# Ledger of designs, part 22: VH-VL binders against Putative pre-16S rRNA nuclease

Target 1, 151 residues: Putative pre-16S rRNA nuclease, of Pelagibacter ubique (q4flq5)
Amino acid sequence: MITIEDFKIKHTNKVRFIGLDLGSKRIGVSICDERQSIATPFKTINKTNTNELIDELKIIIKDNNIGGIIVGNPVNMDGSLGRSAQSVNDVASNISKSIDLPVILWDERLSTVGAFNLSSLLDVNVSKRVKTIDQNAAAFILQGAIDFLNN
Below, E stands for the ipSAE of ESMFold2; O stands for the ipSAE of OpenDDE; V2 stands for 0.75 times the mean of E and O plus 0.25 times the DockQ between their complexes.

## First folded at step 12 (VH-VL; framework fv_gatralimab)

Design t36 (from t34 with heavy chain P110Y W111P; at its last look DockQ between E and O 0.54; V2 from the best seeds 0.00; counts 0 for: pae E 4.4 > 2)
Fold by OpenDDE, look of step 12:
Structure t36 (fold): chain C 151 residues (1-151), chain A 128 residues (1-128), chain B 111 residues (1-111)
Amino acid sequence: as target 1 above (151 residues)
Amino acid sequence: EVQLVESGGGLVQPGGSLRLSCAASGFTFSSYYMNWVRQAPGKGLEWVGEIRNKALSYTTHYAESVKGRFTISRDDSKNSLYLQMNSLKTEDTAVYYCARGPEYILGSGYPSDYFDPWGQGTTVTVSS
Amino acid sequence: DIVMTQTPLSLSVTPGQPASISCKSSQSLLDSDGKTYLNWVLQKPGQSPQRLIYEVSKRFSGVPDRFSGSGSGTDFTLKISRVEAEDVGVYYCMQSIQHPTFGQGTKLEIK
């Protein structure tokens, strides 16, 4: 695994990314264009373990010529890593070990997803938050990351 | 009935080794984190370590006090949890409990939490 | 590691009277999923620890309603409205937002 900051420094060639939202009741997958301009929802994966997820990701990667994986990291607002972040990190680590691509954890506080997490912590607009995350969380994660890389 | 039963405790000299086992029954063992918690005589509860489930590729975590000396493993086909204890110290003397951690489902999170149930415990005594 | 601090460490209560135990964590136990991972565990004399409260205020099955948990962030309280003889034991607060850590324990005795 590599940080988004380190990746920005070490990797200058633009490649297509997929984005992963592992924090929802469903695993969301997003994909970006080769110019790393726009992230769009791609697929929802229903797997029960990391190995099955990895198998599916390998297919997606091959079929779409993916050069990197962005994983949403649900870091708490105070910067601590809670239960959700820990499990995400475990999954991301396993993905990194099995797939020979850069795996980047994206701090969700830096994107619109962070705003949704904050709203959850404040018990505000839970229904709206859930609906939005279920549909677009993976795309928001990836868009945040590629925007960071482009600036 | 959900049940955990520890075994393998005994008397061992400092520097020695011991392997504890925990047999699980009454639930889908493979879906849960499993933990070891110990209690020294007359003292409080101390988390020893955790092994996560297959969904998270059996990742392990240990208390600093046992890191490098203790190893947790599991065999889901046998509904069994293990604690290999090496380089034992007198301060490792305790009742060791097997305890069920949270259930974790990839993409669904944590439908349950720590610790339910606990085993009856097995006693480990490290003494010269 | 998250440090859990309980007060008091011992408590002697007359049957029928209320009891209160405080627990403080070194950092917030509120997670990004909206849950606060604070637990209470009871160990009765000569027995294994047993579940009591999870997520601050939720009682495990079989736990009498005279037990109640409250709090938020880093400050938590366990209350027993009417202490009974069967409530004797050591109470531990436990965080589970990270690898579990326990408070020192509070020994509850009957006067």
Scores: ipSAE 0.717, ipTM 0.884, lowest interface PAE 0.7, mean pLDDT 92
Fold by ESMFold2, look of step 12:
Structure t36 (fold): chain C 151 residues (1-151), chain A 128 residues (1-128), chain B 111 residues (1-111)
Amino acid sequence: as target 1 above (151 residues)
Amino acid sequence: EVQLVESGGGLVQPGGSLRLSCAASGFTFSSYYMNWVRQAPGKGLEWVGEIRNKALSYTTHYAESVKGRFTISRDDSKNSLYLQMNSLKTEDTAVYYCARGPEYILGSGYPSDYFDPWGQGTTVTVSS
Amino acid sequence: DIVMTQTPLSLSVTPGQPASISCKSSQSLLDSDGKTYLNWVLQKPGQSPQRLIYEVSKRFSGVPDRFSGSGSGTDFTLKISRVEAEDVGVYYCMQSIQHPTFGQGTKLEIK
């Protein structure tokens, strides 16, 4: 795995990314366009172990020109790793060992805080965009990461 | 009935080794994290370590007091948990408990029900 | 390691009277999943430890409803509304947000 800062330096421009929400009971998957501007909900994966998840991801990668994987990292507000974040890190590490693409943990505090701060500064249009992203957490995670990459 | 039964305790000299076993029954052993907890004579409970399930590649973690000396392993086909104790010290004298941690499967969330159940314990005495 | 501090370390109560045990953690036990990973364990005299409460206030099956847990963040309390003879033992709080750590224990006696 690599940091989002390292990925920003080395990332490629003409590929899509997938975003993963591993923190829920179902695994949410999102995908962005090749311009890396808009994250969209893609599918839900209902696999029982990491090997089955990896097999499904390989199919998505092959079919969609994927050049990177963004995994939501549910760290606690104080930066510590609780039970949820430890589980996510374990799964992400296994993905990184099995799939030859950059795998990046995206700090969900930055997405949640960023969306809230932006919503507070802007009116109805930002609020509606936040609602759309919140209805699919995987898209929210990926959107936060690509917004960071496209400063 | 869910049961955990420890065995393998005994008297050993400092610097010696022992291997503890925990036989599990009444539940799907392979789905659960498993733990060792110990209690020195007249003292409180001290977590020794955990081993995760197959979904998380059987990753292990240890209390600082035992790192490098103790190794936790499991055999899911035999519903068995093991604690290999090397380089034993007198302060390792304790009752050792096997304790079932949470069940984890991918996509189920992380349950919070530690520890249920506990075993009956096996006594390790490290003395000259 | 998260340090768990129990108060008092011993408690002597008359049968039928309430008891209260405090537990403080060195950092928050609230996880990003919205759960608080605070547990209570009872060790009766001559027995192995047994489950009592998880997620601050949830009783395990078979635990009498006179046991109640409360608290949030770093401050937690176990209450026994009417102490009975079978409640004698040592009560431990335990965090499971990271690798588990226990409080020192509170010995409950009847006198």
Scores: ipSAE 0.286, ipTM 0.717, lowest interface PAE 4.4, mean pLDDT 84
ESMFold2 (binder alone), look of step 12: mean pLDDT 90; pTM 0.911

Design t37 (from t34 with heavy chain Y33W; at its last look DockQ between E and O 0.34; V2 from the best seeds 0.00; counts 0 for: pae E 4.1 > 2)
Fold by OpenDDE, look of step 12:
Structure t37 (fold): chain C 151 residues (1-151), chain A 128 residues (1-128), chain B 111 residues (1-111)
Amino acid sequence: as target 1 above (151 residues)
Amino acid sequence: EVQLVESGGGLVQPGGSLRLSCAASGFTFSSYWMNWVRQAPGKGLEWVGEIRNKALSYTTHYAESVKGRFTISRDDSKNSLYLQMNSLKTEDTAVYYCARGPEYILGSGPWSDYFDPWGQGTTVTVSS
Amino acid sequence: DIVMTQTPLSLSVTPGQPASISCKSSQSLLDSDGKTYLNWVLQKPGQSPQRLIYEVSKRFSGVPDRFSGSGSGTDFTLKISRVEAEDVGVYYCMQSIQHPTFGQGTKLEIK
């Protein structure tokens, strides 16, 4: 695994990313364009263990020429890592060990503004936007990360 | 009835090795994280380590005091938890408890908390 | 690791009188899910540890209502309204927001 800050320093070539939201009952997967401009919802994975998840990710990675994985990190507002963050870290670690791509944990505290902006692109209706934010967490995670990398 | 039963304790010399076992019954063992907790004579409780379930690829975590020397493993088909202890030190002398951790399904977070139940413990004595 | 600090380390109580144990954590035990992961564990003489309280104030199954937990953030308290002989043992606070860590333990004895 690598921090997004370190990644930004070490990697200059733009590659396609997938974003992962591991915080819900269903795992959300997002994908971005080759320019790392826009993240979009891609797939929902219904797996019960990390190995099955990894197998599915390998297929997605291969089929879409993915060059990196962004994983949402639900860090507490005070910067501490709670139970969810710890679980996410474990999953991300296992992904990193099994898939030969950069795996980056994205601090979700940084995604608030990005998520709102992305939601505005997906839905014009404000009420729908709120719902979309909940449903497209993976896309918001990825959008936050690529916005960070582009600035 | 949910039950955990430890075994394998005994007397061993410093530098020696010992393998503890914990037999689980009365619950779906494979759904739960499992832990080892120890208690030195006359001292408090100390978390030794955990092994998470298949949902998390059996990821293990250890206390710094045992890292590199102890290995936790499990066999879900046998409802068994293990603690391989190598390079034992006198300060490893303790009653070792297995304790059930959270139930966990990928994406849903832990459904329960640590520790319920505890085993009766098995005694490990490291002495020359 | 989160450090748990209990006070007092020993307590002698007359049967029927109340008891109080304090526990402080080195960081907040409030998680993003809204739960505070503070537990109380009792180890009676010659027995395995057993949970009494979870999430600060929730009694475990079979735990008498004379036991109550309170607190928030980093400061917690276990209270026994009327201590009984069966309450003798060592009480530990335990955090479970991260890998579990225990307080030093509080030995409760009957006068």
Scores: ipSAE 0.581, ipTM 0.858, lowest interface PAE 1.1, mean pLDDT 92
Fold by ESMFold2, look of step 12:
Order: sequence, then C-alpha cells, then structure tokens
Structure t37 (fold): chain C 151 residues (1-151), chain A 128 residues (1-128), chain B 111 residues (1-111)
Amino acid sequence: as target 1 above (151 residues)
Amino acid sequence: EVQLVESGGGLVQPGGSLRLSCAASGFTFSSYWMNWVRQAPGKGLEWVGEIRNKALSYTTHYAESVKGRFTISRDDSKNSLYLQMNSLKTEDTAVYYCARGPEYILGSGPWSDYFDPWGQGTTVTVSS
Amino acid sequence: DIVMTQTPLSLSVTPGQPASISCKSSQSLLDSDGKTYLNWVLQKPGQSPQRLIYEVSKRFSGVPDRFSGSGSGTDFTLKISRVEAEDVGVYYCMQSIQHPTFGQGTKLEIK
C-alpha cells in the first residue's frame, strides 16, 4: 500500500488505472484511459472472498495493462472509520501484498467535492434493468483520484 | 448444530494468569470473526475483544479495560479460540462467553451476524 | 467507545400488555454502507444471551413478530406488542458499527 501523495511522485504517465468499490458484496470496477483523464464503468465482480477477488483482478490487470489500483475508502462523514472502512482497508492491504502494483486508498469524502464536476461528464444510463450502480460508484472513486493526481 | 463451548475458568488470585478456550463446531470456523464477552456478577454484558480471520491477518482488538493484559488467539486447524488473561484483577471476575461474529466477505461481511451463537460461558473468579 | 444508554432499567408488565424500551447512543450508528448497526439481545434467566433484532428493525430467525425495533441516528426503541411469560429476561441494546458496546440492560418482569 502507498499513499496517494507518494504515488503522485512515483507514478508514470501512459498507464491505465482501475478503481474498486470494495464496500459491497458486488464489487464495482472502473477503468481509465492511458492519459488518466476519464474514468468509465467497467464491470462488476461477484466473488465472496479475497483470494477469488485477487484472481479476477489479475486477469483484468493482464487483459488491460493496468499499472495501478485505486480503492475507495468509505470513511464516515465525521472522519471516523466504521466497520466498512476497516474491512476495506484490510482487503486493500491483502491485494497490495498479492499484486505487485501500487494500491492506493482514496478518501470517498473527497469524491463528494468532485461530484459536482462529474455530474455533467459521467455518461450514465439508468433504468430498472440496465442499472449498474456499483460500476458507476467505482467510476466516481477513480475519477476523483485521477483528478487529484492531475492537479 | 452450530456450537461454542468454553472451558478453562476457575479461581485465581489477583496478579495471576488464566487461559480460556472455546471449541467451535458445526460451521466453517476459519471464515468468522470471533469474540469474547464477559458479564460480572449482577452486572450487564461487556465486550472484551475480537479476533478477525486469516484473510484479515488475525487482527485483534480489545476493550480498554483489558488492553495489555489479555491476548486473544485462534487455531483454525483445531477450530479453537483462546483468551490468555494475565495480571488478573478482582474486577475481571465474570462469566466469560465465546461469541461468533460475522462471516468475512470482501470488505463488508454480514455485519448483522453479531452475535450468534454464544457459548454457555465459563466462570473466572479473581479473589484472595 | 460509543456509550449506549437504556431506559428504563427495569419494567414490570401485565401479560398481554405492550412494553417499550429506549436506547440512545453517544454517536450515530449509521455506517457509510447505508446500514445502521443497532442490535437487541435478550438474556433469559439462567441462559446465555441470544440475538433478537439486528439493523435496527430486522428480526433474527425464530423471533416472534410481536417484537419490533425502530429508530434512527442515535435514538432507538424496542417494542413488544403483547408481552408473554416467555419474554422475561434482560434486554440489551448493542452497537456494532465499531467495537461492540452494550447498554446497561433492561430487566423485564411479569406483574
């Protein structure tokens, strides 16, 4: 695991990142372009344990030439770490130990500031049957992080 | 079917040590967070501590009243949970329960699984 | 630690009548996952504690529907619509958003 500040120093252009929403049973995945400017929904992973998640991530990483992983950190509004944030941090640490890529936690409260900027940019189609809310949450997370990295 | 059985309670003098065990059966022990909860005579329930499963590196957490004196461990190959109690005080006198917490899944877990089941309890008395 | 405060600490109820127990937490029990981690636990005389209500209002398997939970934020209530003899015991509220902590308990007795 590395901080986003340390990652800003070490990262290189021309790699793609994925964003992960680990806060639910259905794990949302997003991906960005090689210019790290636009995050888009990618897929949903329906795995129930960390080892199966890691196996699927390795496939995604190979198939898409991924150079970094951004994980949403669901800190409560008051800054406290609830049950969800503690669990996400532990899973992210296990991913970092098993996958030799940078894994960065992104504070999801910072994405609230980014929500106003993303509303007009995010290409989201919603209906009862085509709703992919987990992937959209992952895109929101990744967009917030790459916006920070580009400033 | 799902069962937790505590053992190892007894009478001990202040400053002494005691090790409690909890034998688990009827479920996949390695998938669950496990807890100790105690109840002093005539008093309410007090959480003592937790140990997470292997996927979360067996991380432990303790109530402030027992930090530095109590150590929780587990042996997944034996379906067993342990509580090592050192530097015992008279206020540690209680019935100690083993209690199953949530099953761990990918960062969220079924957090609504606190606490089921509970063991029958084992009594620890700290007295001269 | 999150402090859980129950009122009343003791109840005497005529069989067939309703009962209500209040629980207040020192901070919000709403997690970022949208769930509120308030639980109710029952300890019948001479028995180990047993699970009653989770996520404020959800009954654990086998719990009669005369038990209902409600509340939000920091203010919660357990209601028994018609108390029966088997309902005697001590009721605890418990938060599980962080390291679990319990209320003081409410002893329910039949008049």
Scores: ipSAE 0.233, ipTM 0.674, lowest interface PAE 4.1, mean pLDDT 84
ESMFold2 (binder alone), look of step 12: mean pLDDT 91; pTM 0.919

Design t38 (from t34 with heavy chain S31D S57D T59K; at its last look DockQ between E and O 0.46; V2 from the best seeds 0.00; counts 0 for: pae E 3.5 > 2)
Fold by OpenDDE, look of step 12:
Structure t38 (fold): chain C 151 residues (1-151), chain A 128 residues (1-128), chain B 111 residues (1-111)
Amino acid sequence: as target 1 above (151 residues)
Amino acid sequence: EVQLVESGGGLVQPGGSLRLSCAASGFTFSDYYMNWVRQAPGKGLEWVGEIRNKALDYKTHYAESVKGRFTISRDDSKNSLYLQMNSLKTEDTAVYYCARGPEYILGSGPWSDYFDPWGQGTTVTVSS
Amino acid sequence: DIVMTQTPLSLSVTPGQPASISCKSSQSLLDSDGKTYLNWVLQKPGQSPQRLIYEVSKRFSGVPDRFSGSGSGTDFTLKISRVEAEDVGVYYCMQSIQHPTFGQGTKLEIK
């Protein structure tokens, strides 16, 4: 795994990313264009174990020529890693070990959402759109990351 | 009934080794974090370490006081948790409890909290 | 590690009277998921520790309603409205937002 800051320094070539929201009941996946300009919802994954998740990600990566994975990191406002962040980090670590791509944790505090994590805010606002909520969260995560990389 | 039963405690000399076991029953062991907590005679509770479940690749964490000396492992097929203790010190003397941690399912986070239940404990005495 | 500090360390209470234990954490126990991971554990004499309260104020199954937890951020309180003989033991606050850490324990005795 690598930080977004370190990635920005070490990687200058633009590649397509997928974004992952691992903080919801369902796993949201987003994807960006080759120019890293726009992130869009891609799909929702319903898996019970990391291996199944990884298998599905491998398919997505191959089919869409993905060059990196952005994972939303729900860091607490004080910078500490709570239970949510810890679990996300563990899953991201497993993904990183199994997939030979950069896995970048995106600090959700860097979004314009302020004191609320992106996933929680979206869950509250889009309660009736369960299937799309996770996808939207993933898109915002990825959009935040690519905006950071482009600036 | 959810139950945890520790075993393997005993008397050991400083520098020695001991392996504790915890047998779990009454729940889906493989879905839960598992922990060791110890209590020195007349003292408070001290977290020793945890091992997370398969979904999190059996990630382990240890208290600084035991890091490098203790190893936690599990065998889900046997519903068993283990604590390998090496380079034992007198200050490691304690009752060691097995305690169930949070249930974790991928994508949904931990479903429960620490610690329920606790085992009856097994006594480890490190003395020359 | 998050440091948990309990006060008092010992408490002697007349049966039927209330008791209160304070717990302070060195950092906020509020997580990004909106939950506050403060727990209370009781160890009765000669027994294993047992659950009482989780997420500040939620009682575990079987815990009498005379037990109540309150607080937020870094300051928490366990209250027993009417202490009974069976409530004797050592009470520990425990944080679980990170790797668990315990307070020093509060020994509750009956006068």
Scores: ipSAE 0.679, ipTM 0.871, lowest interface PAE 0.8, mean pLDDT 91
Fold by ESMFold2, look of step 12:
Structure t38 (fold): chain C 151 residues (1-151), chain A 128 residues (1-128), chain B 111 residues (1-111)
Amino acid sequence: as target 1 above (151 residues)
Amino acid sequence: EVQLVESGGGLVQPGGSLRLSCAASGFTFSDYYMNWVRQAPGKGLEWVGEIRNKALDYKTHYAESVKGRFTISRDDSKNSLYLQMNSLKTEDTAVYYCARGPEYILGSGPWSDYFDPWGQGTTVTVSS
Amino acid sequence: DIVMTQTPLSLSVTPGQPASISCKSSQSLLDSDGKTYLNWVLQKPGQSPQRLIYEVSKRFSGVPDRFSGSGSGTDFTLKISRVEAEDVGVYYCMQSIQHPTFGQGTKLEIK
């Protein structure tokens, strides 16, 4: 993995980035355009181990000409790395060892996550709501990072 | 049945070295972080260190009291955890426990926590 | 390192009476996942330590319901509603939000 500052220096135009939300068994994926200006929800990966995740990411990278990976870092509000952030760092490190692209941890405190509240009181299909929440969080993560990179 | 069995304890002189082993059975050893915890005679529990699995390049972390002197390693093909202790001090006299830490969990999904199970312990005595 | 402080360090109890142990951490044990990573561990005489309570108040498999945990933030309590002879041992609080650290231990004895 590299720092966001090193990534800013080393990244080039004409490649797209993906954003990852590693917050559950279902991995939210977002993607940006080749001009690196707008992040949008892309898909949800429903895998439970790192090797399966990496295999799916390799397909996404090849099919979409991806040149970098942004991973949300759920740092505690006081700046400490709790269990969630340590788990994300573990997975991101594994991705970085297995995929030959820059991998960046992006502090989620710098992004706003906007998604419908998951509630057991609603008639809405819980599976659809869970998938949408993951993709939206990944898009906000990626948008925060590309906004930083472009300023 | 999930089991951890320590071995390699004994009497050693100050400044000496000793290597402890922990044999694991009844679970997929390569999926778990592994730990050493010690207990000096009549004292409380003290975490010694941790080794992560292969996916995290076997990254290790140590208590300050042992950093630079102790090395944790593992051999996943033998379901074994090791503690190499160098430059031993009388303060290192303790029962050393092997303890299973968290399963490696993708993202922040379902994970286990510290510590289950614990081994029976192996005694290290550092004395002249 | 997160410092864990237990009070009292020793407790002598008549069988059937309640017992209470306090644990304070030097920083919050609440993680961004909404869980609080405070554990209680019991070491019975002549035995290896064993898991008792996790996530502040959740009993590990086989732990009697006379054991209860409570607390939040940095202040936590283990209570035994009615102490039995098999409850003797040393009780440790332990944080697992980072690399684990233990309290000093509380020795529970029967009068």
Scores: ipSAE 0.298, ipTM 0.714, lowest interface PAE 3.5, mean pLDDT 84
ESMFold2 (binder alone), look of step 12: mean pLDDT 91; pTM 0.907

Design t39 (from t34 with light chain K58N H99L; at its last look DockQ between E and O 0.58; V2 from the best seeds 0.00; counts 0 for: pae E 6.0 > 2)
Fold by OpenDDE, look of step 12:
Structure t39 (fold): chain C 151 residues (1-151), chain A 128 residues (1-128), chain B 111 residues (1-111)
Amino acid sequence: as target 1 above (151 residues)
Amino acid sequence: EVQLVESGGGLVQPGGSLRLSCAASGFTFSSYYMNWVRQAPGKGLEWVGEIRNKALSYTTHYAESVKGRFTISRDDSKNSLYLQMNSLKTEDTAVYYCARGPEYILGSGPWSDYFDPWGQGTTVTVSS
Amino acid sequence: DIVMTQTPLSLSVTPGQPASISCKSSQSLLDSDGKTYLNWVLQKPGQSPQRLIYEVSNRFSGVPDRFSGSGSGTDFTLKISRVEAEDVGVYYCMQSIQLPTFGQGTKLEIK
């Protein structure tokens, strides 16, 4: 795994990313264009373990020529890592070990939404979370990351 | 009935080794974090370590007091949790409990239910 | 590690009277998921620990309603409205937002 800051320094070539939202009941997947300009919802994955997730990600990666994985990191506002962040980190670590691509944790506090992380926003809009927000959340995560990389 | 049963406790000299086991029944063992907690005679509860489930690649965490000496493992096919204790010290003397942690399913967890149930405990005495 | 501090460390209560135990954490136990990971555990004499309360105020199945948990952030309280003989034991608060840590324990005795 690598931080978004370190990635920005070490990697100059633009590649397509997928974004992962692991914070919802369903795993949201987003994808960006080759220019890393726009992130769009791609898929929702319903898996029970990391291995099954990884298998599906491998297919997505191959089919779409993906060069990196952005994972939303629900860091608490005080910078601490709670249960959600710990789980996300474990999953991301496992993905990183199994897939030979950069895996980047995106601190959701860095989003343009201000003092709210994505998880907190989703909690406020519970009704939307059940419907289409999972994919939207993943897109939001990825958009934040690529915006950071472009600036 | 959800149940945990510890075994393997005994008397051991300082510097010695001991392996504890915890047998689980009555629930889907593979879906849960598992913990070891110990209690020295007349003292409070001390978390020893945890092992997470397969969904999280069996990640382990340890208390600083046992790090490098203790190893937690599990065999989901046998519904068993283990604690390998090496380089034992007198201060490791305690009743050792296994306790079920939260359930975790990818994308849905962890569920907040923690440390339920507890086993009956097994006694480890480290003495010269 | 998060430090959990209980007060008092012991209390003696007349049956039928209320009891209150305080627990303070060194940092907030509120997680990004909106849950507060504070638990109460009871160890009765000669028995294994047993869960009483989870997420500050939720009673475990079988726990009498005379037990109640409250609090937020870093300050928490366990209350027993009417103490009974069966309530004797050591009560521990435990945080689980990070690697679990316990309070020192509060020994409850009957007068």
Scores: ipSAE 0.569, ipTM 0.849, lowest interface PAE 1.0, mean pLDDT 91
Fold by ESMFold2, look of step 12:
Structure t39 (fold): chain C 151 residues (1-151), chain A 128 residues (1-128), chain B 111 residues (1-111)
Amino acid sequence: as target 1 above (151 residues)
Amino acid sequence: EVQLVESGGGLVQPGGSLRLSCAASGFTFSSYYMNWVRQAPGKGLEWVGEIRNKALSYTTHYAESVKGRFTISRDDSKNSLYLQMNSLKTEDTAVYYCARGPEYILGSGPWSDYFDPWGQGTTVTVSS
Amino acid sequence: DIVMTQTPLSLSVTPGQPASISCKSSQSLLDSDGKTYLNWVLQKPGQSPQRLIYEVSNRFSGVPDRFSGSGSGTDFTLKISRVEAEDVGVYYCMQSIQLPTFGQGTKLEIK
């Protein structure tokens, strides 16, 4: 895995990213456009082990020209890594070992504030699509990360 | 019903090696993190390390006091947990407990918590 | 590592009287999921440890209701409303928000 700061230095705006919410019962996947402006819900993955998850991610990556994977990092409000963050980090590390793309942990504390500010600027139809799909949390995570990358 | 039974304890010289086993029964072993906890004579409990389940690719974590010397492994087909102890020191003298950690299912965090049940313990003595 | 500090380290109680054990952690045990991962464990003489309380205040199956846990953040308390002879042993607090660590233990004895 690499830091989002390191990735900001190296990344290109010509590829799409996916966002993962590993903290929900069903794994939510979001995707952004090639301009990396808007994150939208994409699909839900219902797999029981990390190898099956990785196999599905490889299909998504190939089919959608994905150049990076953003994983929500549910750190505590005081910045410490709690039980939720440690569990998510373990899965993300295993993904990073198996997929030859950047895997980036995004601090979810920043997503709550940042995603809300950008959500007020998003088109109403995009917001409704985000709310009607099981992938809403993954879209909020990815939106926060691409906002950081573009500023 | 739900049981953990340790074995393999004994007397060993400093610098030696010893392998502990823990036989599990009465639950879906492959769904749980598994742990070793030790207690030196007259002292409190000390977590030694854990091995996570297949969903997390069997990742291991260790207390700093044993890192690099101890290795935790498991065989889900045999419902068995192992502790390989190398380069043993006198301060490794303790009763070693096998303890069940949380159940983990991919897609959600751990569904339960540490520790239930505990085994009866096996004694390791490291002495000249 | 998160340091868990118990007070007192030893406690002698007349049967039928209350007992209180304090546990302090070096960091907050509140996780982003809204749960606080503070546990209490009892080791009776000559026995393996056994689970008493999880998530600060939830009694494990079979634990008598004279045991109660309370606290938040970094400060926690285990109370026994009326100590009985079977309650003798060493009580440990333990955090499970990270890799587990135990307090030093509090030995409870009957006077």
Scores: ipSAE 0.093, ipTM 0.686, lowest interface PAE 6.0, mean pLDDT 84
ESMFold2 (binder alone), look of step 12: mean pLDDT 92; pTM 0.934

